# Ledger of designs, part 50: VH-VL binders against a2bn08

Target 1, 238 residues: a2bn08
Amino acid sequence: MAEARLQRLLRVYVLDTSALTDTRLRSLLGSGSLDEAVRRFAELIASVRIAYGVEVYMPPTVYEEARRFLLSNGVTVQSFEALAAWITIKPPTRHEIRIPASIVRDYVEEVRARLARGLRVAEEHVRRAFEAGGLYAAETASREARREKLGAIIRGLRERYREATRHGMLDSVEDLDAVLLALEVRGVLVSNDEGVRRFAEALGVISIDPPKFISVLQGLLRHSKTGGVAREEAHSTS
Key: E = the ipSAE of ESMFold2; O = the ipSAE of OpenDDE; V2 = 0.75 times the mean of E and O plus 0.25 times the DockQ between their complexes.

## First folded at step 16 (VH-VL; framework fv_emapalumab)

Design v12 (at its last fold request DockQ between E and O 0.81; V2 from the best seeds 0.00; counts 0 for: pae E 2.2 > 2)
Fold by OpenDDE, look of step 16:
Structure v12 (fold): chain C 238 residues (1-238), chain A 120 residues (1-120), chain B 111 residues (1-111)
Amino acid sequence: as target 1 above (238 residues)
Amino acid sequence: EVQLLESGGGLVQPGGSLRLSCAASGFTFDDYAMSWVRQAPGKGLEWVSSIKGSGGFKYYADSVKGRFTISRDNSKNTLYLQMNSLRAEDTAVYYCARHEGVYDYYFDYWGQGTLVTVSS
Amino acid sequence: NFMLTQPHSVSESPGKTVTISCTRSSKDIADNYVQWYQQRPGSSPTTVIYEDNQRPSGVPDRFSGSIDSSSNSASLTISGLKTEDEADYYCQSYDYSDLWVFGGGTKLTVL
């Protein structure tokens, strides 16, 4: 049972959005464009599915997000559909999936901490704005200068706030769906997000990053070619 | 009274393995995240690893990632650090520390530490 | 990632006031709380300041913490210096990459 489970783990993969949007994919797939990379990725998945029965899953929420992203970044509909043809779109059965309460508790604590950090960032930016207001008073600064300064403060706030509240944390329902699906199908989660992978680990889900995933798939295909050559050489010497 | 007691330290050769334990008492163990912090001889403090109360969420310093594994047994009120592929630079007193706080957490209680020496 | 920089050593006479600085190399010091730990020779670290300026129970009010955003630094101030205050002091903060970061430590000598 353990061996069968391990074998299944090696054959079933669940992709989150980052698996398809990873900037390293182009180089890994030897592609000059994202469109070409997607096509090559499709071919790779097709090949391993046919040769080894590898299954690749994606939640609908991830699918939609990935679709939006890829199409907006120059991937053709045809290329995307080529990829999608080899990916099984499946929602996790959320109402049947159980998460330990202790994990939920830890997550809630993390959320609370993140919210508090966000508040601190906001307070700091209010302070900065207040101090700047004295320097950029209407009598001393142009309207344009004030606008620019305010804009800079707001941009800083947004960036720092996002970093404080979201960095390294499971922060989207799409990513959660990917983790839950991986748990349900007993597959390997493919993600480059550390927060997602940490959450997956907490639930006992194995995860790999997109480069490793590509490497694994490519490796599978390499081994199939060498096994065929060894069989042909064995038949010729008899 | 909160007590943390480290054990398992000793002399080990490079490439070897060692498992540290930290026995906790005086508080509800599973309510608290725990950390390992080490201090090389004559050097400063370095965070090594942390684990949340559930045991599911683990954090590692880059210097030990892939080599060390933090775990806990809440039924035994014990924190562990499995150290593999040990290097000379891993030589240090290893402290277990309890997390406290609501925001970024800090270490409110520290054990007495256990010495790990990696030497050929 | 960031670093926390402390002076290597500070010294002062009993009864005087000393300040130990902790400077963050990147981002804002106020983004995360700063803690201070005291370590006497041959002993484990103990918390003397948490969350920038809070004192644990049992820590004398002679110990205080502060943050200076303009210099991107935290400070530990010890007033009415006593011989027993001689120790190494470490500042600590948190990185959003899930890292607890310690300063290099400051050796305080009471003359």
Scores: ipSAE 0.777, ipTM 0.885, lowest interface PAE 0.6, mean pLDDT 92
Fold by ESMFold2, look of step 19:
Structure v12 (fold): chain C 238 residues (1-238), chain A 120 residues (1-120), chain B 111 residues (1-111)
Amino acid sequence: as target 1 above (238 residues)
Amino acid sequence: EVQLLESGGGLVQPGGSLRLSCAASGFTFDDYAMSWVRQAPGKGLEWVSSIKGSGGFKYYADSVKGRFTISRDNSKNTLYLQMNSLRAEDTAVYYCARHEGVYDYYFDYWGQGTLVTVSS
Amino acid sequence: NFMLTQPHSVSESPGKTVTISCTRSSKDIADNYVQWYQQRPGSSPTTVIYEDNQRPSGVPDRFSGSIDSSSNSASLTISGLKTEDEADYYCQSYDYSDLWVFGGGTKLTVL
């Protein structure tokens, strides 16, 4: 059972959306455009699947999210379909997957803490808006100036609220599906999102970031070619 | 009464390893997140690592990522810190600290500390 | 992550009032609660203020905490100074990445 898990660790991967949208992928794949990077990624995945039987999975929710992002950013349908042909699209079997109650309890506690931090941010911005209103009453400010100040306060609230409540946390169903699928297929999760990776690792799922994923796959291809050449040379030496 | 008792400190060579323990009593250990906080001689406090009640969610300061591993054994009410690849800058008193129950905003109880010295 | 900056030392006479500042380097001090810890020589830290301005049971009323958003700082105020208050004082907060950050510490000397 331990040996079978190690074999899947080497050959089974699950991608979240960030694995396809990481901005470092163009340079890592030596590409001048995102479309070229996607084609080279497809070639890499195809090569390791053919040579080693490496399986790459993605939930349908992640697939749809990634497709929309890539097509909206200059990736051709042909290039995307070439990539998708080598990825197994599979929903996690959510009703059969089991998560320890203690992990869920920890997650609920974290959500409550983040909600409290968000409330604190909101209270501060209410105070700022109240103070700004008093200053306008003391000055002859234009309606444009008053609306501009209020808009700045609201934008500040939204930015700080997002940071206080969402940074470094698993907060989407797409991310959850990637984690659940990786747990179900006993695969390695590929993600650049700290919150997603932390949640996966709490469930015993090994995770790597997309640059590391590329490096691992490239290393597998070098090992395969080196091993083949070494075996042929050993035979010819006899 | 809440009690936290650290042990396992000592003198080690650079590149060596130590395992710190923190024995907890007087509260339901599984309900609380726990942290390690260190203090170099004559210096201030520095957060090192935290772990949630389940033992599944772990957090590390950048200075120790990849070298230190936090863990807990809830059946023994014990928090651990496995320290590998130790450096001179890791020399410090290491404190075990409990987080406030429903919000992880501060450390409400501290142990007495255990000294780790990394020297040639 | 952000930094919390404290004066290295402060001193005051017994019976007087001292204020120790804690200034946040980026974003707003009010985003997260600020705690204050006291550490007497040879001892472990103990909490004297939590959640900006709350005192744990057993901490004297002469300890108080406050937040000043305009200077982006928190303050610990100790009135009626006693020689037993001589200690190091640390402020602490989270950043939004669930990381704990301490100030550099302030040595309080009661002359």
Scores: ipSAE 0.587, ipTM 0.806, lowest interface PAE 1.8, mean pLDDT 87
ESMFold2, look of step 16: ipSAE 0.578; ipTM 0.808
ESMFold2 (binder alone), look of step 16: mean pLDDT 91; pTM 0.933
ESMFold2 (binder alone), look of step 19: mean pLDDT 92; pTM 0.934
OpenDDE, look of step 19: ipSAE 0.608; ipTM 0.850
ESMFold2, look of step 20: ipSAE 0.585; ipTM 0.804
ESMFold2 (binder alone), look of step 20: mean pLDDT 92; pTM 0.939
OpenDDE, look of step 20: ipSAE 0.742; ipTM 0.879
ESMFold2, fold request of step 21: ipSAE 0.514, 0.513, 0.523; ipTM 0.781, 0.782, 0.791
ESMFold2 (binder alone), fold request of step 21: mean pLDDT 92, 92, 92; pTM 0.939, 0.936, 0.937
OpenDDE, fold request of step 21: ipSAE 0.727, 0.726, 0.765; ipTM 0.878, 0.877, 0.885

Design v13 (at its last look DockQ between E and O 0.78; V2 from the best seeds 0.62)
Fold by OpenDDE, look of step 16:
Structure v13 (fold): chain C 238 residues (1-238), chain A 120 residues (1-120), chain B 111 residues (1-111)
Amino acid sequence: as target 1 above (238 residues)
Amino acid sequence: EVQLLESGGGLVQPGGSLRLSCAASGFTFDDYAMSWVRQAPGKGLEWVSSIKGSGGFKYYADSVKGRFTISRDNSKNTLYLQMNSLRAEDTAVYYCARHRGVEDYYFDYWGQGTLVTVSS
Amino acid sequence: NFMLTQPHSVSESPGKTVTISCTRSSKDIADNYVQWYQQRPGSSPTTVIYEDNQRPSGVPDRFSGSIDSSSNSASLTISGLKTEDEADYYCQSYDYSDLWVFGGGTKLTVL
C-alpha cells in the first residue's frame, strides 16, 4: 500500500496559479514567448501522460485565474486550450476534506500576527503623513507638491501593508483549493509560493516548485528514450 | 519557572547527521512557538528554525533549508532539530528559545545550549 | 532581506552612559519591533528590551531602547554603567520573509 501510494505520488500533480504564471517558464521550456512556452508545456504534459500516465490536475478556481492571466499576457486561446486539454479540472470535495484543528490554530495565529503587522505599518504611515503635513503645509507648499507627497505615502502604505500581511501566507481561496485538491487526490502540489507550500506541508502534502516540476517531466522523457535505444542495441547483437 | 534544556550535541563528521532535543518545562508548551538559534564559536547569534505551537508551520533559514528539520512533540514537551548533511559551518552552540508576543517577534527564554561540532 | 549592523565594541567607565546602535540595511527600522539581548561570557542570551522599548521583569531601568527612523537605527542605552553590564549585546528584528534577524553583536567593556 505504501509503495502504491508512493508511485501514485510521483504520477499525480496539482497545479496552482503560480505553476502557470511563473516567470521562469519561458526559460525552462526554451521559449521566446509566453505563448510558445504554454504550447511547449502542453506538449510536455501530453507526452508524459501518454508515456507514463502522469496526471495533472487543477481546481476550477485556479483554472479561471490562470486563464485570465495567460490570455491577458499574450497567450492565444488556441495555445491555452491546448494546455487545458491535458489538465483535468476538478474541484476539491471541500465538505469531505478534513483539516486538523492544530493546523487551523496555527493558521489563526499567523493571521493574527499579520493583522498586527498591518496595523503597525498603517501607524507608521500615519506618523509619516503627520510629519509631512508640517513640511507641506498649505502656506509653504503648492497643491501639486502636497498631492504628490500624499500619493507617495499612500503608495508606500499599500506596498508595505501588502508585504506585511500577505507575503509568505496562504492568502487566496484558489491556492487553498489547490492544496486541498492535492490532499484529496494524493498528488504533488506544484507551487512557487512559500506560504502555500508551508500550508501544504502542514497537511502532509508534498510540494515542488515549477522548475522542479518541469525538470521531473523532462527527465521522465529522457529516460524513456534511453531505454528504447538500449533495447534496440540488445536486439541487434543477438 | 520556565526551563529549556538542550541535548544531543556532539562531534560529527561532515555529511553526517545529528538530532537535537530541547526539553521544556514550566509553561504550556503548545501555546508557544519555539526556535533554534545557534552561535558559532566566537561569533554572533543566528536564527536557524522556528515552529509554531501546534507544530504545523515551520520556518527555516536559507542556510539550513533542505538539510534541517524542526519538529516538536507537544505530548512530551520537547522540541527537536534533525540536522542532516552537516557542514563545518554548522559548528555552533545551539540554543532553543521560546517565542513571545502576538507576532512571535522575540525570544523571552533561552536554554543553556548544546554544542555541535562538525569536523573531519 | 535585511541586515542589522552593530558596532563591534564599545567601552565606557562605571557610572557613565553608553549607547549601542543597531542599523537596518533596508526598509524602515520601524517595520518591526527591535529587541535587545544580553549575553555574558559563558552564558545564554537574556532579553533586556523587547517590542516597544519594554523591559522584562528583573531588568533595571538603566536599560532603555529607542528607535530613530531618520537614521534607520535602533539604540540600546545603558545609564549608570556597572561592571556587571559587561557583556555582548545583540539587536534582533523580524523580516517579513519569515526571518528572525540578529545583529552582529556588540562587546561592551566596562573600564
Scores: ipSAE 0.518, ipTM 0.826, lowest interface PAE 1.1, mean pLDDT 91
Fold by ESMFold2, look of step 16:
Structure v13 (fold): chain C 238 residues (1-238), chain A 120 residues (1-120), chain B 111 residues (1-111)
Amino acid sequence: as target 1 above (238 residues)
Amino acid sequence: EVQLLESGGGLVQPGGSLRLSCAASGFTFDDYAMSWVRQAPGKGLEWVSSIKGSGGFKYYADSVKGRFTISRDNSKNTLYLQMNSLRAEDTAVYYCARHRGVEDYYFDYWGQGTLVTVSS
Amino acid sequence: NFMLTQPHSVSESPGKTVTISCTRSSKDIADNYVQWYQQRPGSSPTTVIYEDNQRPSGVPDRFSGSIDSSSNSASLTISGLKTEDEADYYCQSYDYSDLWVFGGGTKLTVL
């Protein structure tokens, strides 16, 4: 019974977008291009499906996000569709999924903290803009120089605000759908995003990163490839 | 009166395991995130791990990730730290600390600490 | 990713003012709140400053905190120094990769 539960955990996986966009995909699959890596990934998933019935799921929202990213980064439609053919595209049944109120409460607390940090970033950049205005008024500066300085301050604000409010947090519907689907199908979530994995684990969903996922599947394939069921025979002792 | 009381420290060999406990009283335990912070002999403070009020969201320092597990039992008002694969560098006094509020990220109450010594 | 650097020790006479610095190695110190903790010999830490410059109830008003963006540092200032202020002092801040980071600590000796 313990073996049956362990075998279930090795059989069902849900991918988020990061599982397909991880920059290490080339080296993990021994490939010279991202397009070749995607094709080899498809072959790996197909092989373990046939040998062990391993199921790989993806929500439609994640599918569309991953498709846009991969096609814009040199992956051919043919290669992407070859991969998608072995992945079950299924929306989470959101109306039936339950999550504990205490988890939602903790999430709301985190959102509030990040909003406060974002405000602090904005206040700092307002102070920088005020100081810069005094400097450029006190000396000769071209209108182009003043406009460039303002632009740099605004870009800095946007960068710091994004970091303060988004880093390490579940902040998209695509990420949520991946977590909800993993919860629904009782599968292992595959993601390299700390915020997504943390939220999944808070709901009792086991998560692994993409290198570990590929390693697990390659290990299963190597075991299948070594042939039939050979028993380890105990040696007699004298 | 907020009170935090650590226990479970002691002498352990490298590679061994220990479970630390922190008994909390004088406040609504479930409402507060909690942390473990350690201090090696003669050294400074080092954050180890944190856990939010529900017990679901957990955070670890890189130095302990994969070896330590933080947890809480809100029915017993108790915070835990399961420490596995202990190393000599894990030797420290381990403090239990309470976070202040959602938006104030500091430790407003600390326990008295429990000593963990990892040596042969 | 970042470190908080404090002087190893500082000494000053009673009645005078001492300032302990806490310098952040990367990114702007003003982007995240800085806290200060006091640890007397043989005791656990206690908070003396939170959110850059706020005092918890019960902390004397001779303790104050400040931020200086030009030197990328935070400072703890203790005026009217008393012998009971002899302790180790730690600053602490936040990073998205390392989460909670403490400074190395400063031993304050009251002469």
Scores: ipSAE 0.605, ipTM 0.811, lowest interface PAE 1.6, mean pLDDT 87
ESMFold2 (binder alone), look of step 16: mean pLDDT 90; pTM 0.929

Design v14 (at its last look DockQ between E and O 0.77; V2 from the best seeds 0.64)
Fold by OpenDDE, look of step 16:
Structure v14 (fold): chain C 238 residues (1-238), chain A 120 residues (1-120), chain B 111 residues (1-111)
Amino acid sequence: as target 1 above (238 residues)
Amino acid sequence: EVQLLESGGGLVQPGGSLRLSCAASGFTFDDYAMSWVRQAPGKGLEWVSSIKGSGGFKYYADSVKGRFTISRDNSKNTLYLQMNSLRAEDTAVYYCARHEGVWGYYFDYWGQGTLVTVSS
Amino acid sequence: NFMLTQPHSVSESPGKTVTISCTRSSKDIADNYVQWYQQRPGSSPTTVIYEDNQRPSGVPDRFSGSIDSSSNSASLTISGLKTEDEADYYCQSYDYSDLWVFGGGTKLTVL
């Protein structure tokens, strides 16, 4: 049972959004464009599926997010569909999946800590705004100057707030779905998000980053070619 | 009274492995995140690794990532640090420390430390 | 990633006030709480300040912490300096990934 499980782990993969949006994919797949990268990725997945029975899954939520992202970034519908044809879209059975309460507790603590950090960021920006207020008083500064300064403060707040509260943690339902699906199908999660991977690990889900995933798939294909040549050489010498 | 007692330190060759333990008492162990912090001889403090109460969420310094593994057995009130592929620069006193604060922001209790020496 | 920079050493006479600074290299010092640890020779570290300016039980009110956002630094202030205060002091904070970062430490000598 353990061996069968291990074999399955090596054959089943679940992709989160980052697996398809990773900026390194173009380089890894030797592509000049994202569209080309997606096409090559499709071919790669097709090849390993046919040759080795590799299964690639994606939750519907991840699928939609990835679709939106890729199409908005110059990937053609045809290329995307080519990729999608080789990916099994499956929602995790959420109502049947169990998560240890201890994991939930730790996650809640993490969330609360992040919220606290967000508050501190906000407080700091209020302070900054207050200090700047004298310089941008209505009597001393144009309306435009005030607007610009306020805009800059707000943009800074948003950026820092997001970073403080979301960076390095599981922060989306799409990513959660990917982790849950990986757990359910006993697959390997493909993600470049450290927070997602940490959560996966907490649940006993194995994860790899997109470069490793591509490397693994490419490696599988390389070994299949060498095995065929060795067999042909063995037959020619007999 | 809260007590943390490190053990498992010793002399090891480069490339070798060592497992540290920290026995905790005097508090509900699984309610607290724990960390390893090390201090090279005559040097400052360096955070090594942290683990949350459940044991599921683990954090590592870049300097030890891929080589060290933090774990805990809550049934035994024990924190562990598996150290593989040890290097000379890993030579240090290793402290276990308990997280405290509403969000576990600081170390409120420290062990006495255990010395790890990596030398040929 | 960021670094916390402390002076290597500070010295002062008994009864005087000393301040140890801790400067963050990137982002804002206020992003995460700063803690201060005291380590006497041959001993384990102990917390003297947590959450920027809070004192643990048993720590004298002579110890105080502060944050200065303008200089992106935290400070530990020890008033009424005593010989027993001679120790190494470390500041500590966090990055956004909850990785712990210590300052390089400051050796305080009481003259």
Scores: ipSAE 0.648, ipTM 0.857, lowest interface PAE 0.8, mean pLDDT 91
Fold by ESMFold2, look of step 16:
Structure v14 (fold): chain C 238 residues (1-238), chain A 120 residues (1-120), chain B 111 residues (1-111)
Amino acid sequence: as target 1 above (238 residues)
Amino acid sequence: EVQLLESGGGLVQPGGSLRLSCAASGFTFDDYAMSWVRQAPGKGLEWVSSIKGSGGFKYYADSVKGRFTISRDNSKNTLYLQMNSLRAEDTAVYYCARHEGVWGYYFDYWGQGTLVTVSS
Amino acid sequence: NFMLTQPHSVSESPGKTVTISCTRSSKDIADNYVQWYQQRPGSSPTTVIYEDNQRPSGVPDRFSGSIDSSSNSASLTISGLKTEDEADYYCQSYDYSDLWVFGGGTKLTVL
């Protein structure tokens, strides 16, 4: 039934790591600490599950990433476990999932293009190092000045290379697992990473960012707590 | 040899919708990424949207995100741009452009363009 | 994030050499290839330089491109200028965040 499938799509969400590590989490949940924000997130998820049957999934790989981050940033084990109790931890069934060959072909070409750009970045920084070597040899430069210049060139290379090859692309197995799980369960992917979301959309997975996700859940609770009054007010306002 | 022919331009009121098409011939269509690039009257070129050969990976300029949808039908050798919530600043000639390869840095072939005018 | 700045117009006599600059506002212009497009009045653009300094088939060798990392700019040079070269010229580059960026365009007038 079309209505039943639409109901499931609106009720099933998959979180990637960014949905739990987004720096806006404290502000979005009106909290003074990350630990408090995690507890309020847990309450939000629990409430919508009870009221509407909203299911929230996470792959084990994402779970472990998020756990490491949150515990390292002042979230107590108890607060994290309270959140995790309302999230279904499920690995994607990778051996049974099918991805169109044309999508894989596009991804391979993206990787190839990025590797070529990375090589260009490396070549430019070799040129800069050669030019700097000539200039510093002709001047009375201290050993410290030479080290600082070399260090700056290397830092620039690393930054530009990372941008050329990794920025805005799906480049981790954790991100892939979140996409695959969302595909498998026909859920909405929650992520703030454009590369992850673009890959998901290429597979037909709908995605939203974490602020939108929280807004949707908060809106559901507002409707639930004010049920008939909210429907009556909206109906009568038109 | 390579030919790109845009169609579907016209006069539309603000807030309206329009669907552009680009018919491609003379090359293996699904081996190439495709783009829409626009040019407002008397102004320069502005990239609008791109789509990879599979049709799955799509990219949008910030000015059109949420309003425009790029797509392709590889069985018909046709690129599309669905334009919704049109604004006066969307008035432009819209060019269909082919990338060099699946994801190249530049556009090696351009269509003749189709004019979109958004006015009351 | 970045802009490509071109002079609004340039002019030269037939047979002379003209250079059109394209300056990138942030990050290094050498990080990605620069392309140049020619647009004659009433026509669609055509590529005259790709990958910094390469010419498509049919583009005369009097068109050349170069990169100057010290000024963070690219240049299109047209030698032996002909009246048919009168057109608008756009540079274009790529950024990992902004994707495809065009310069504002330069009107070349052949006197």
Scores: ipSAE 0.558, ipTM 0.797, lowest interface PAE 2.0, mean pLDDT 87
ESMFold2 (binder alone), look of step 16: mean pLDDT 91; pTM 0.935

